# VH-VL binders against q10491r548to677: the designs that were tried, part 27

Target 1, 130 residues: q10491r548to677
Amino acid sequence: KVFKLGILIQNEKVRKDRLLSNREVGVILTSSQLMFFKNVYWISGLLDQLEDFKRSHSFSPCYFSPHLTSLSADYIIPLSDLVAYGDGSRIENELYSFSVKQKNQRTHVFSVTNVDELNDWLVKINFVST
Key: E = the ipSAE of ESMFold2; O = the ipSAE of OpenDDE; V2 = 0.75 times the mean of E and O plus 0.25 times the DockQ between their complexes.

## First folded at step 13 (VH-VL; framework fv_narsoplimab)

Design q2 (at its last look DockQ between E and O 0.77; V2 from the best seeds 0.82)
Fold by ESMFold2, look of step 13:
Structure q2 (fold): chain C 130 residues (1-130), chain A 123 residues (1-123), chain B 106 residues (1-106)
Amino acid sequence: as target 1 above (130 residues)
Amino acid sequence: QVTLKESGPVLVKPTETLTLTCTVSGFSLSNARMGVSWIRQPPGKALEWLAYIFSNDEKSYRTSLKSRLTISKDTSKNQVVLTMTNMDPVDTATYYCARTLDYSDYSPYFDYWGQGTLVTVSS
Amino acid sequence: QPVLTQPPSLSVSPGQTASITCSGEELGDKYAYWYQQKPGQSPVLVMYQDSKRPSGIPERFSGSNSGNTATLTISGTQAMDEADYYCQAWDSWTYVFGGGTKLTVL
């Protein structure tokens, strides 16, 4: 099951301990993992399908094209003991950043452009990873 | 003493699926911030990274090959497995596994490499 | 489309300094890593995070990164340093290697 999908800005730790606003990545939150996609066109298409579904007010299941089980992620973070937490915008005045990590593992940092989207990601990641 | 050893078929036919196993010793696949990468090198050509898996099952795949690659591990067997589908003669290369370290959240890097195994895809 | 460009070959005499360059847009912000590969052998890490030398690598190996160019420098080059040298960078979960430089020690 998909709990959330969207586009995040990936922040990469670079020389001199800076966080670089690197690129947009597509993200799918499932029941067991976060899946990341460097080609965001597929996620943008899924977002369009979801928005069309919401406008239709249909009780029918929402079907995604392409089918989610056929998607090949570029990067995968499992949800087991994963914590998502906010630490404010560090990259630009307009960005809100959050981190995800498992104990004693790499910290991954992402940004979004509004605080409601930030909070929705935090709530949903932490809900699913519980 | 850290050791990695690649094993798998030496010769595969076009369209077949390649399965490579990396057997590790001298460290645990459960050690935090440690993982294993697969890197290949066609004869006389540069190194090409394929995928990695970390102790927590974080995974990364080379974008151009991600639909053909699956990486997994069995910590109890000290093994990391790479599967590559739809093999083609251009995939002929020496395949290495390497321990991948991620102590600082910068680029993880490869400190120990296996001896490599040559995989030939028949023409 | 990240690309790391290295000269394909370099020749030096024993005792002289070899400077192997690696150029790419990624290196402006990101660390370079260097691997040595002798004929018939697996690669060996010789420099990480631009200028840090792993344990067991001789002090004659040093590294720098300025602008879009990383440089691996071997001072007092010895016959045992003859090898292929690859630079490597990282971009958003993805590795990129340079094409390699064959160092010949005459």
Scores: ipSAE 0.809, ipTM 0.909, lowest interface PAE 0.6, mean pLDDT 88
Fold by OpenDDE, look of step 13:
Structure q2 (fold): chain C 130 residues (1-130), chain A 123 residues (1-123), chain B 106 residues (1-106)
Amino acid sequence: as target 1 above (130 residues)
Amino acid sequence: QVTLKESGPVLVKPTETLTLTCTVSGFSLSNARMGVSWIRQPPGKALEWLAYIFSNDEKSYRTSLKSRLTISKDTSKNQVVLTMTNMDPVDTATYYCARTLDYSDYSPYFDYWGQGTLVTVSS
Amino acid sequence: QPVLTQPPSLSVSPGQTASITCSGEELGDKYAYWYQQKPGQSPVLVMYQDSKRPSGIPERFSGSNSGNTATLTISGTQAMDEADYYCQAWDSWTYVFGGGTKLTVL
């Protein structure tokens, strides 16, 4: 099951734990894993399909083309040990940042453009990770 | 003593699937700070990273090859497996597995390498 | 798609200093790693995090990273140092290698 898909701004760590916002990434949250895609085109297309579907069938399962199973992720994180949290920080007073921390202490930082999207990611990631 | 050893076919026909196994010793695949990467090197050419897997099943793939690659592990056997579909002569290379260390929030480098196994793709 | 650029070859006489450069936009902010590969052998890590030597690597090996260029320096180069050298960096969940530099000790 897919819980959420969208595009995030990735904040990569560099020397001395400095963060740089450098690119957009596609993200799919399933019941078992968090999948990342460097090519956001695929996710953008799926988002468009999702929006179209919502306009016509708000309470039915959404069928994507191509099928989500046919997509190959660039990066995959299992959900079993994930915690998502926001620290209230803003990037350039425009983006809202949140972190996804693994049990091994590895932390991924992402940003979104609005607080509603931020909260939605936080709630859904933490929900499926428990 | 840390060791990695690649095993699998040395000859593959075009369009077939390559399956390589990396058997490790001297460390555990359950170690949170250690993973295994696959790296290949065509004859006379540069190194090319392919994929990695960590103890928590975190995975990453080379973007240009991700549709053809699958990496998995069997912790109980101390083995990491790489499958690569639709092999082509251009995929002829020495394939290495290497221990990948986690530092801070990323895995930056490879401190131990296997001997490598030459895989030739030919009809 | 970041690219790490190395000179394809470098020649030095024994006892001279060899400097192998690795240039890439990402190297301004990210660590560089270096590997030595002798003919018919597997790569060996010789430098990590720009300037740190793994255990067993001679002190004549040193590393630096300034601007967008990482440099592996071999002082007092010896015949045994003849090899291919590869730089490597991290980029968005992937690893990238340079094209390699063949160091010849004349």
Scores: ipSAE 0.850, ipTM 0.930, lowest interface PAE 0.4, mean pLDDT 92
ESMFold2 (binder alone), look of step 13: mean pLDDT 89; pTM 0.911

Design q3 (at its last look DockQ between E and O 0.80; V2 from the best seeds 0.80)
Fold by OpenDDE, look of step 13:
Structure q3 (fold): chain C 130 residues (1-130), chain A 123 residues (1-123), chain B 106 residues (1-106)
Amino acid sequence: as target 1 above (130 residues)
Amino acid sequence: QVTLKESGPVLVKPTETLTLTCTVSGFSLSNARMGVSWIRQPPGKALEWLAYIFSNDEKSYRTSLKSRLTISKDTSKNQVVLTMTNMDPVDTATYYCARTLDYDSYSPYFDYWGQGTLVTVSS
Amino acid sequence: QPVLTQPPSLSVSPGQTASITCSGEELGDKYAYWYQQKPGQSPVLVMYQDSKRPSGIPERFSGSNSGNTATLTISGTQAMDEADYYCQAWDSWTYVFGGGTKLTVL
């Protein structure tokens, strides 16, 4: 099951523990993993389909083309013992940052453009990871 | 002593699937700070990273090859497996597995390498 | 997709200093790593985080990173240092290698 589709801004760690907002990535949250795509067109296309579907069939399953199973992720994070959290910080006074931390202490940082999207990611990631 | 050893076929026909196994010793695949990467090198050419997997089952693939690659691990056997579908003569290369270290939640480099295995794709 | 550029070859006489450069936009902010590969052998890590030597690497090996260029320096170059040298960096969940530099000790 897919819980959320979207585009995030990846924040990469650089020298001296500094973070840079370097690129947009497509993201799919399933019941078992986070899938990331460097080519955001895949996710953008799916988002458009989702919006179109919502306008016509708000309570039916959404069928994507191509099928999500046919997509190959560039990067995958399992959800086991995963925690997503935000610290209220802003990147460049524009982006809202949040972290995804696994039990082994590996931490990934992402950003979004609005608070509602931030909260939605946090709620849904934490929901499926429990 | 840390060691990695690649195993698998040395000859593959075009369109077939390559399956390589990396057997590690001297460290555990359950170690939170360590993973394994696959890197290949065509004869006389540069190194090319393919994929990695960490103890938390985090995976990454080379974008240009992600549709053809699958990486997995069996911690109990100390093995990491790479599969590559639809092999082509251009995929002829020495394939290495290398220990990948996690530093501050990132895996920046490879400190131990296997001896590599030459895989030739030919009819 | 970032590219790390290395000179394809470099020749030095024994005892001279060899400087191998690696240029790329990512190197302005990210660490460089270096590997030595002798003919018929696997790569060996010789430098990590720009300037740190792994255990067992001679002190004549040093590294630096300034601007968008990382440099591996071998002082007092010896015949045994003849090899291919590759720089490497991290980029958005992937690793990128330079094209390699063949160091010849004449």
Scores: ipSAE 0.859, ipTM 0.935, lowest interface PAE 0.4, mean pLDDT 92
Fold by ESMFold2, look of step 13:
Structure q3 (fold): chain C 130 residues (1-130), chain A 123 residues (1-123), chain B 106 residues (1-106)
Amino acid sequence: as target 1 above (130 residues)
Amino acid sequence: QVTLKESGPVLVKPTETLTLTCTVSGFSLSNARMGVSWIRQPPGKALEWLAYIFSNDEKSYRTSLKSRLTISKDTSKNQVVLTMTNMDPVDTATYYCARTLDYDSYSPYFDYWGQGTLVTVSS
Amino acid sequence: QPVLTQPPSLSVSPGQTASITCSGEELGDKYAYWYQQKPGQSPVLVMYQDSKRPSGIPERFSGSNSGNTATLTISGTQAMDEADYYCQAWDSWTYVFGGGTKLTVL
């Protein structure tokens, strides 16, 4: 079961403790994992088609077929004890960042261009992780 | 003392699935700053990183091979398992597992390596 | 598809300084790591975060990173330093190794 999919900007901590806005990554939130994809082309096209279809039908289910969750991810973050957080502050270039972290693990930072999208990611990640 | 030891078949036929097990000792797979990577080296060639897994089951895969790789662990057995599907003669290599440290959130790196196991994929 | 470029070989005489370079766009912002591999043996970490030496690595090993190029330097090179040397960097959850440099001490 897919709860959300989209494109995030990955931020990476580098030398001199700088935070790079590296690249766009595709993201799928399932019931158990965040799945990340470096190739965003197919996700962007799928997201466009799905959103067009959802707008035309209103209240369409957000669940995807199992084949979407069988995709080969580049990176996987499990949801057990995962917390997503952010203050909604805008950073450079009209970006809003949030972090995900599990106890004592490295923090992952992501950005979006829309505060409503930020809040939707936070709500859905925290809802699904228990 | 930290040790890692690779085990699995030494000879694999083309199209078969390879399963390698890394047995660790001297550290816990539950340690949040520690994970295990798989790295391979074809005979006479350079090192190639394949995948890693950390204590929370966070995983990363080499992009060119991600559709063929699955990494998992069993903390209670001190084991990390790599599965690689559809083996081909070009996959002939020595396969290493290595402890992967994540201090200071910059880049995890490999401080202890196993002896390696040669996997030959032949006709 | 990041690439780290190393010279394939380097020869030095005992007592001379060996400088092994590793170049790539990633190194402008990111740390380099170095591994030594002797024939028939597993790699050994010899430098991390550009210039930090692990415990047990001789002080004649040093490292730097400037201008998209990381350098592993061995001063007073000894016959036991003859090995393959690999640089490594990290890019967006993945690792990249250089092609390796065979250091010959003759």
Scores: ipSAE 0.733, ipTM 0.878, lowest interface PAE 0.9, mean pLDDT 85
ESMFold2 (binder alone), look of step 13: mean pLDDT 88; pTM 0.903

Design q4 (at its last look DockQ between E and O 0.73; V2 from the best seeds 0.77)
Fold by OpenDDE, look of step 13:
Structure q4 (fold): chain C 130 residues (1-130), chain A 122 residues (1-122), chain B 106 residues (1-106)
Amino acid sequence: as target 1 above (130 residues)
Amino acid sequence: QVTLKESGPVLVKPTETLTLTCTVSGFSLSNARMGVSWIRQPPGKALEWLAYIFSNDEKSYRTSLKSRLTISKDTSKNQVVLTMTNMDPVDTATYYCARTLDYDYSPYFDYWGQGTLVTVSS
Amino acid sequence: QPVLTQPPSLSVSPGQTASITCSGEELGDKYAYWYQQKPGQSPVLVMYQDSKRPSGIPERFSGSNSGNTATLTISGTQAMDEADYYCQAWDSWTYVFGGGTKLTVL
């Protein structure tokens, strides 16, 4: 089951100087894992389909083309003992940042464009990770 | 003593699926700071990273090959498995597994297997 | 996508200093790693995080990274140092190797 899909801004640490680099990535949250895609066009296309579906249907399941299972993720992290949290930080006073921390203390930092999207990611990640 | 050993077929026909197994010793696949990567090298050519898997089951794939690659592990057997579908003669290479150390989110390969030459031919 | 560029070959006489360069945009802000591969053998890590030597690597091996170029330096080059050398860096969830440099000791 897919809980959420979207485009996030990955805030990757620059190893030498501990600075952040930003890159858009496609993300799919399922019941078992977070999948990341370097090619955001895949996710953009799916988002468009989802939007179109919402306009035509209210509560029916959305069927994507191609099927989500046919997509190959570049990067995958499991949801076991995953915690997502926001620290209230903003990037350039425009983006809202949040962290995804795994059991082994590995932490991923992402940003979104609005607070509603931030809260939605936080709620859904934490929900499926519980 | 840390060791990695690749095993699997040395000859694969085009369009078939390659399954390679990396058996490790001297360390545990449950170690939070360690994983295993697969790296290949066509004859006379450069090294090419394919995929990695960490103890937390984090996975990454080479973008150009991700549709053909699957990496998994069996911690109880100290084994990491790589599958590669739709093999082609161009995939002929020595395939290595290497221990991947996670240090400050910048992993590197400190121990390598001996490698196994996989030839794709009809 | 990322590309690390190495000179395809380099020749030095015994006792001379060999400098193998690796250039790429990623190296401006990320660590370089180096691997030595002798004929018919597996790669061996010889340098990590730009300038750190693993245990067992001779002190004549050193590494640096300035700008977008990492350099592996072998002082007092010996015949046993003849090998292919590969630089490696990390991108978003991906590892990238250079094309390799064949070091010949004349």
Scores: ipSAE 0.848, ipTM 0.930, lowest interface PAE 0.4, mean pLDDT 92
Fold by ESMFold2, look of step 13:
Structure q4 (fold): chain C 130 residues (1-130), chain A 122 residues (1-122), chain B 106 residues (1-106)
Amino acid sequence: as target 1 above (130 residues)
Amino acid sequence: QVTLKESGPVLVKPTETLTLTCTVSGFSLSNARMGVSWIRQPPGKALEWLAYIFSNDEKSYRTSLKSRLTISKDTSKNQVVLTMTNMDPVDTATYYCARTLDYDYSPYFDYWGQGTLVTVSS
Amino acid sequence: QPVLTQPPSLSVSPGQTASITCSGEELGDKYAYWYQQKPGQSPVLVMYQDSKRPSGIPERFSGSNSGNTATLTISGTQAMDEADYYCQAWDSWTYVFGGGTKLTVL
């Protein structure tokens, strides 16, 4: 049920006269929602383990989906009618940004440090949200 | 005439699960810029925000309590429900629901219910 | 977790100006919001986005936010202003309240 996990940089305009907040957040994409975690330390450890698993070229995928989807998120964005989009442009501090939007709801903006990761998030979010 | 009304048990035993219902009128839970928050206040103490939900089921939880909280809504019944597991005497408080407006850079609370006192006694 | 620090109490004489402070690193980049709570009552929004007054709030209420400190100012303080005052900020999907300030009008 987990389609992607990682660390995103949450960008937000917190005041009219200020630009970005620049906070790291852990993210889990499931079949029904995006789950966000303010504490990124433990998810960094999971990413390292996943990277080591992929280096082994095993056909046995990581089996921790029920454990991960049962975690208590700080914030949840449901995938219903949700679209992720970006223009592929580079943003300041060598970050690549994308937006997550549902019709008349608040737009959420996130960044990653490379374009391949950006495109993978866009593809997977939009695939699951259809 | 925006109103919010909290309802639920008055007395809860330790370890039980609390379920609170907020019934709203004068606005729609389908409005993308209007949500509902739960805030509690222990007797003689400060306000503590617990959770919110918006029309698309976008949710946020207080980090220290997130494993104990679940927020949901039923738009057709004009209701928002908060569930809090494993209640303890320190959770004794007046529980408020409040309308949460998200028209600008950060959401805020403009209308509050009267509150309901929940006592957790052992 | 983020912390907003308010003085626990403040006393003023009728007609004087009351200044209630709220300090926290979160306020350097974020708007402050203020709520008034009279004994036995629910909180009421009295200031939003640092300095905007909701409809129905007397003009003697004003607000500011500079550095890491927000201030709610009540000029010409009256007995009916006696209440607990809470500041609040939003911090990326969550809310934090200050500890509250009990304003006494002697």
Scores: ipSAE 0.710, ipTM 0.864, lowest interface PAE 1.0, mean pLDDT 85
ESMFold2 (binder alone), look of step 13: mean pLDDT 89; pTM 0.915

Design q5 (at its last look DockQ between E and O 0.79; V2 from the best seeds 0.82)
Fold by ESMFold2, look of step 13:
Order: C-alpha cells, then structure tokens, then sequence
Structure q5 (fold): chain C 130 residues (1-130), chain A 123 residues (1-123), chain B 106 residues (1-106)
C-alpha cells in the first residue's frame, strides 16, 4: 500500500559542514519503506494517475502503470522505528526542511516548497513507522 | 582485524543471474555506521560501484544497474549478498565487497576491501 | 552523470614528488577520496575527506582539494608507490570514480 508519493529536494552534508541542496528526487512511502527515484518523470506520471483516480471517485483499488512492485528504486529507507521531524519553519528559497532518522543511522534531510506538504509527509511517515 | 571475502561462481552463462556472497569478520553488520558495498572492475578498467547496504537494510543502487541488482544481508551469518540478473559478457569483472564507513553523515567511504573474485561471463 | 577526470599516467623518478590530479564539478562542494591499487591486489584507501591519511599510510602521502580539483601528492616517491590511483566522490547516495592514474616510478 502507498501512503504518499511526491517530489522532495534531497539535501546532502558536504565539505565545511554545509547542507547542499542536491537534486529533486521522487519518493514513494509504502507500509514498509521509503523508495527514492532520481528520475522524477516516473513519479510525476504516478501523481497524474493518482489524481485521475481521485477524480473518477472509484471504489476499486488504484492500479498504477507501471505496477509499484515492479519499480526499481535508487535508494531505500526502511520504516522500522523511523522518525520524521521538522519544525515547519521556512528556509532559504521558500523551502521547508525535515529530517528522517532511525536510532544511530544516517540522518537524511529533505526539503519541500509547501508547509502543508511538509506536515503531510511528517504525519504519514510517523504514522506508518513503529 | 577487519576482513571481507567474496564467494560465488567464477563462470556464468549469458542471461543467468549472478549471486555473490560477502562474508565479513572483525565488525558487526548490526553496526549502524558500517555498511558493505559491492564494487566491480572489468579487466584493465576503472572501478565501478554497484550497491551498498547498512544495518537497518537501508540500500543504495547504481542508477544504470538498479533494475538488475538486489542487495541483502544476514547479520547472524555475517553475510551480504548481491544478485545481478541477466548477465552479459560486458559484466565480466573482478567483484569486490568493501566495508563502507559512515562518519558523521558525510560521504561514506571504503576503508577495507575484500580480495575480489573474478566473474567471467562466457561469450 | 558526474565524471572525475584523472591523467591516465604519470612517471616520476625515485625521490621526486608525484602529484596526481582529479577534476570534476562535484569536487567544488564535496570531499575527495583516494585509493591505491597495486597489480593483482585489491584497492587500499590512502586518503579520505580530501586530506586525511588513514592509519598505516606513510606521511609522504598528502592530499588537497581546491576549486574543482583534488590532488594526491606523494613526496619522496619510492618504487613501492608504483600503482594505479583512483579518486572518488559521492553524489546523491551514489559514487563516482575517476578513470585512474598509473604511477610509474623510474
């Protein structure tokens, strides 16, 4: 099951302890993992399919093309005990950042352009993780 | 003493799936800051990183090969496994596993390497 | 599609200084890492985070990163330093290696 999909800006810790705004990445939140895609075209296509499905008011499951189990992610973060956090404060270029972290693992930082989108990511990630 | 050792077939046929096992000792696959990468080197060519895995099963794949690669681990056996589907003669290379050290969320780097195993894909 | 460019070969006399360069846009913001590979052997980390030397690497190895160019420098080069040298950088959860530089000590 897909809980959310979208496009995030990936931030990377680099030389001099700077946090570099690296690239846009597509992201799919499932019941067990975050899946990341460097080719955002496929995520944009999935967003279009999801929006078309919502407009149809169908009670049937949404079927994606391609099927989500056939998607090959570039990066995968499992959700077990994952915590997403941020304060919703606006940063440079109208970006709002949040972090995801499991105990002692690498902290991943992402940005979005909309505070409601930020809060939706936080709520949904924390809801599906344990 | 940190060691990594690759094992798997040395000869595969085109279209077959390659399965490589990295057996580690001297560190735990449960350590959050110590992952394992697979890196290959075609004869006489440069190094090419393929994938890594960390203790929480966090994974990264080389974009051009991600549809052919699966990385997994068994912490109790001290093993990391790479599968690569649809092998082709161009995939002939020495395959290394390497400890991938994550210090303070900077770029993780390869501080210990296995001896490598040559995999030949028959023409 | 980042790329790291190294000269394919470099020759120095014993006792001279060898400077191996690695150029790429990534190196303006990101750390460089260096690996030594002797014939028939696995790579060995010789420099990390631009200029830090791992335990067991001789003090004659040093590193720098300025602009878009990282440099591995070997002072007082010895015959045992003859090897291939690869630079490496990180980009968005993935790695890029340079093409390698064959250092010959004549």
Amino acid sequence: as target 1 above (130 residues)
Amino acid sequence: QVTLKESGPVLVKPTETLTLTCTVSGFSLSNARMGVSWIRQPPGKALEWLAYIFSNDEKSYRTSLKSRLTISKDTSKNQVVLTMTNMDPVDTATYYCARTLDENDYSPYFDYWGQGTLVTVSS
Amino acid sequence: QPVLTQPPSLSVSPGQTASITCSGEELGDKYAYWYQQKPGQSPVLVMYQDSKRPSGIPERFSGSNSGNTATLTISGTQAMDEADYYCQAWDSWTYVFGGGTKLTVL
Scores: ipSAE 0.823, ipTM 0.918, lowest interface PAE 0.5, mean pLDDT 88
Fold by OpenDDE, look of step 13:
Structure q5 (fold): chain C 130 residues (1-130), chain A 123 residues (1-123), chain B 106 residues (1-106)
Amino acid sequence: as target 1 above (130 residues)
Amino acid sequence: QVTLKESGPVLVKPTETLTLTCTVSGFSLSNARMGVSWIRQPPGKALEWLAYIFSNDEKSYRTSLKSRLTISKDTSKNQVVLTMTNMDPVDTATYYCARTLDENDYSPYFDYWGQGTLVTVSS
Amino acid sequence: QPVLTQPPSLSVSPGQTASITCSGEELGDKYAYWYQQKPGQSPVLVMYQDSKRPSGIPERFSGSNSGNTATLTISGTQAMDEADYYCQAWDSWTYVFGGGTKLTVL
């Protein structure tokens, strides 16, 4: 089951934790995994389909083309050991940041454009990882 | 002593699937700070990273090959498996597995390498 | 996506200093790693985090990173140092290798 899909701004750590690089990445949250895609057009296309579906059918399963199972992720994180949290920080006063921390203490930093999206990611990631 | 050893077929026909196994010793695949990567090298050419898997089953793939690659592990057997579908003569290379260390929340480099196994794709 | 550029070959006489460069935009912000590969052998890590030597690597090996260029320096080059050398960096969940430099000791 897919819980959420969207585009996030990845904030990568640079040498000696200097500055964070920003890059858009596609993300799919399933019942077991966070899947990441370097090519955001994969997710953009799916988002468009989802939006079209919502306009025509609400509260029904959305069928994507191509099927989500046919997509190959660049990067995959299991959800079993994830915790997502916001730190209230803003990037350039435009983006809202949140962190996804794994059990091994590895931390991923992402940003979104609005607070609602931030809260939605936090709630859904933590819900699935519980 | 840390060791990695690649095993699998040395000859594959075009369009077939390659399955390689990396057997590790001297460290555990359950170690939170360590993973295993697959790296290949065509004859006379440069090294090319393919994929990695970490202790928590975190995975990453080379973008250009991700549709053809699958990496998995069996911690109880100390084995990491790489499958590559639709093999082509261009995929002829020495395939290495290497221990990948966690550093600064990432796995940045490879400190131990297997001896490598030459896989030839030919009809 | 990112590309690390190395000179394809370099020749030095025994006792001279060899400097192998690796250039790429990512190296401005990220660490460089270096591997030595002798003919018919597996790569061996010779430098990590730009300038740190693993155990067993001779002190004549050193590394630096300035701007977008990482450099592996071999002082007092010996015949045994003849090999291919590869730089490597991390980028967006992937690893990138340079094209390799064949170091010949004349």
Scores: ipSAE 0.852, ipTM 0.932, lowest interface PAE 0.4, mean pLDDT 92
ESMFold2 (binder alone), look of step 13: mean pLDDT 89; pTM 0.916

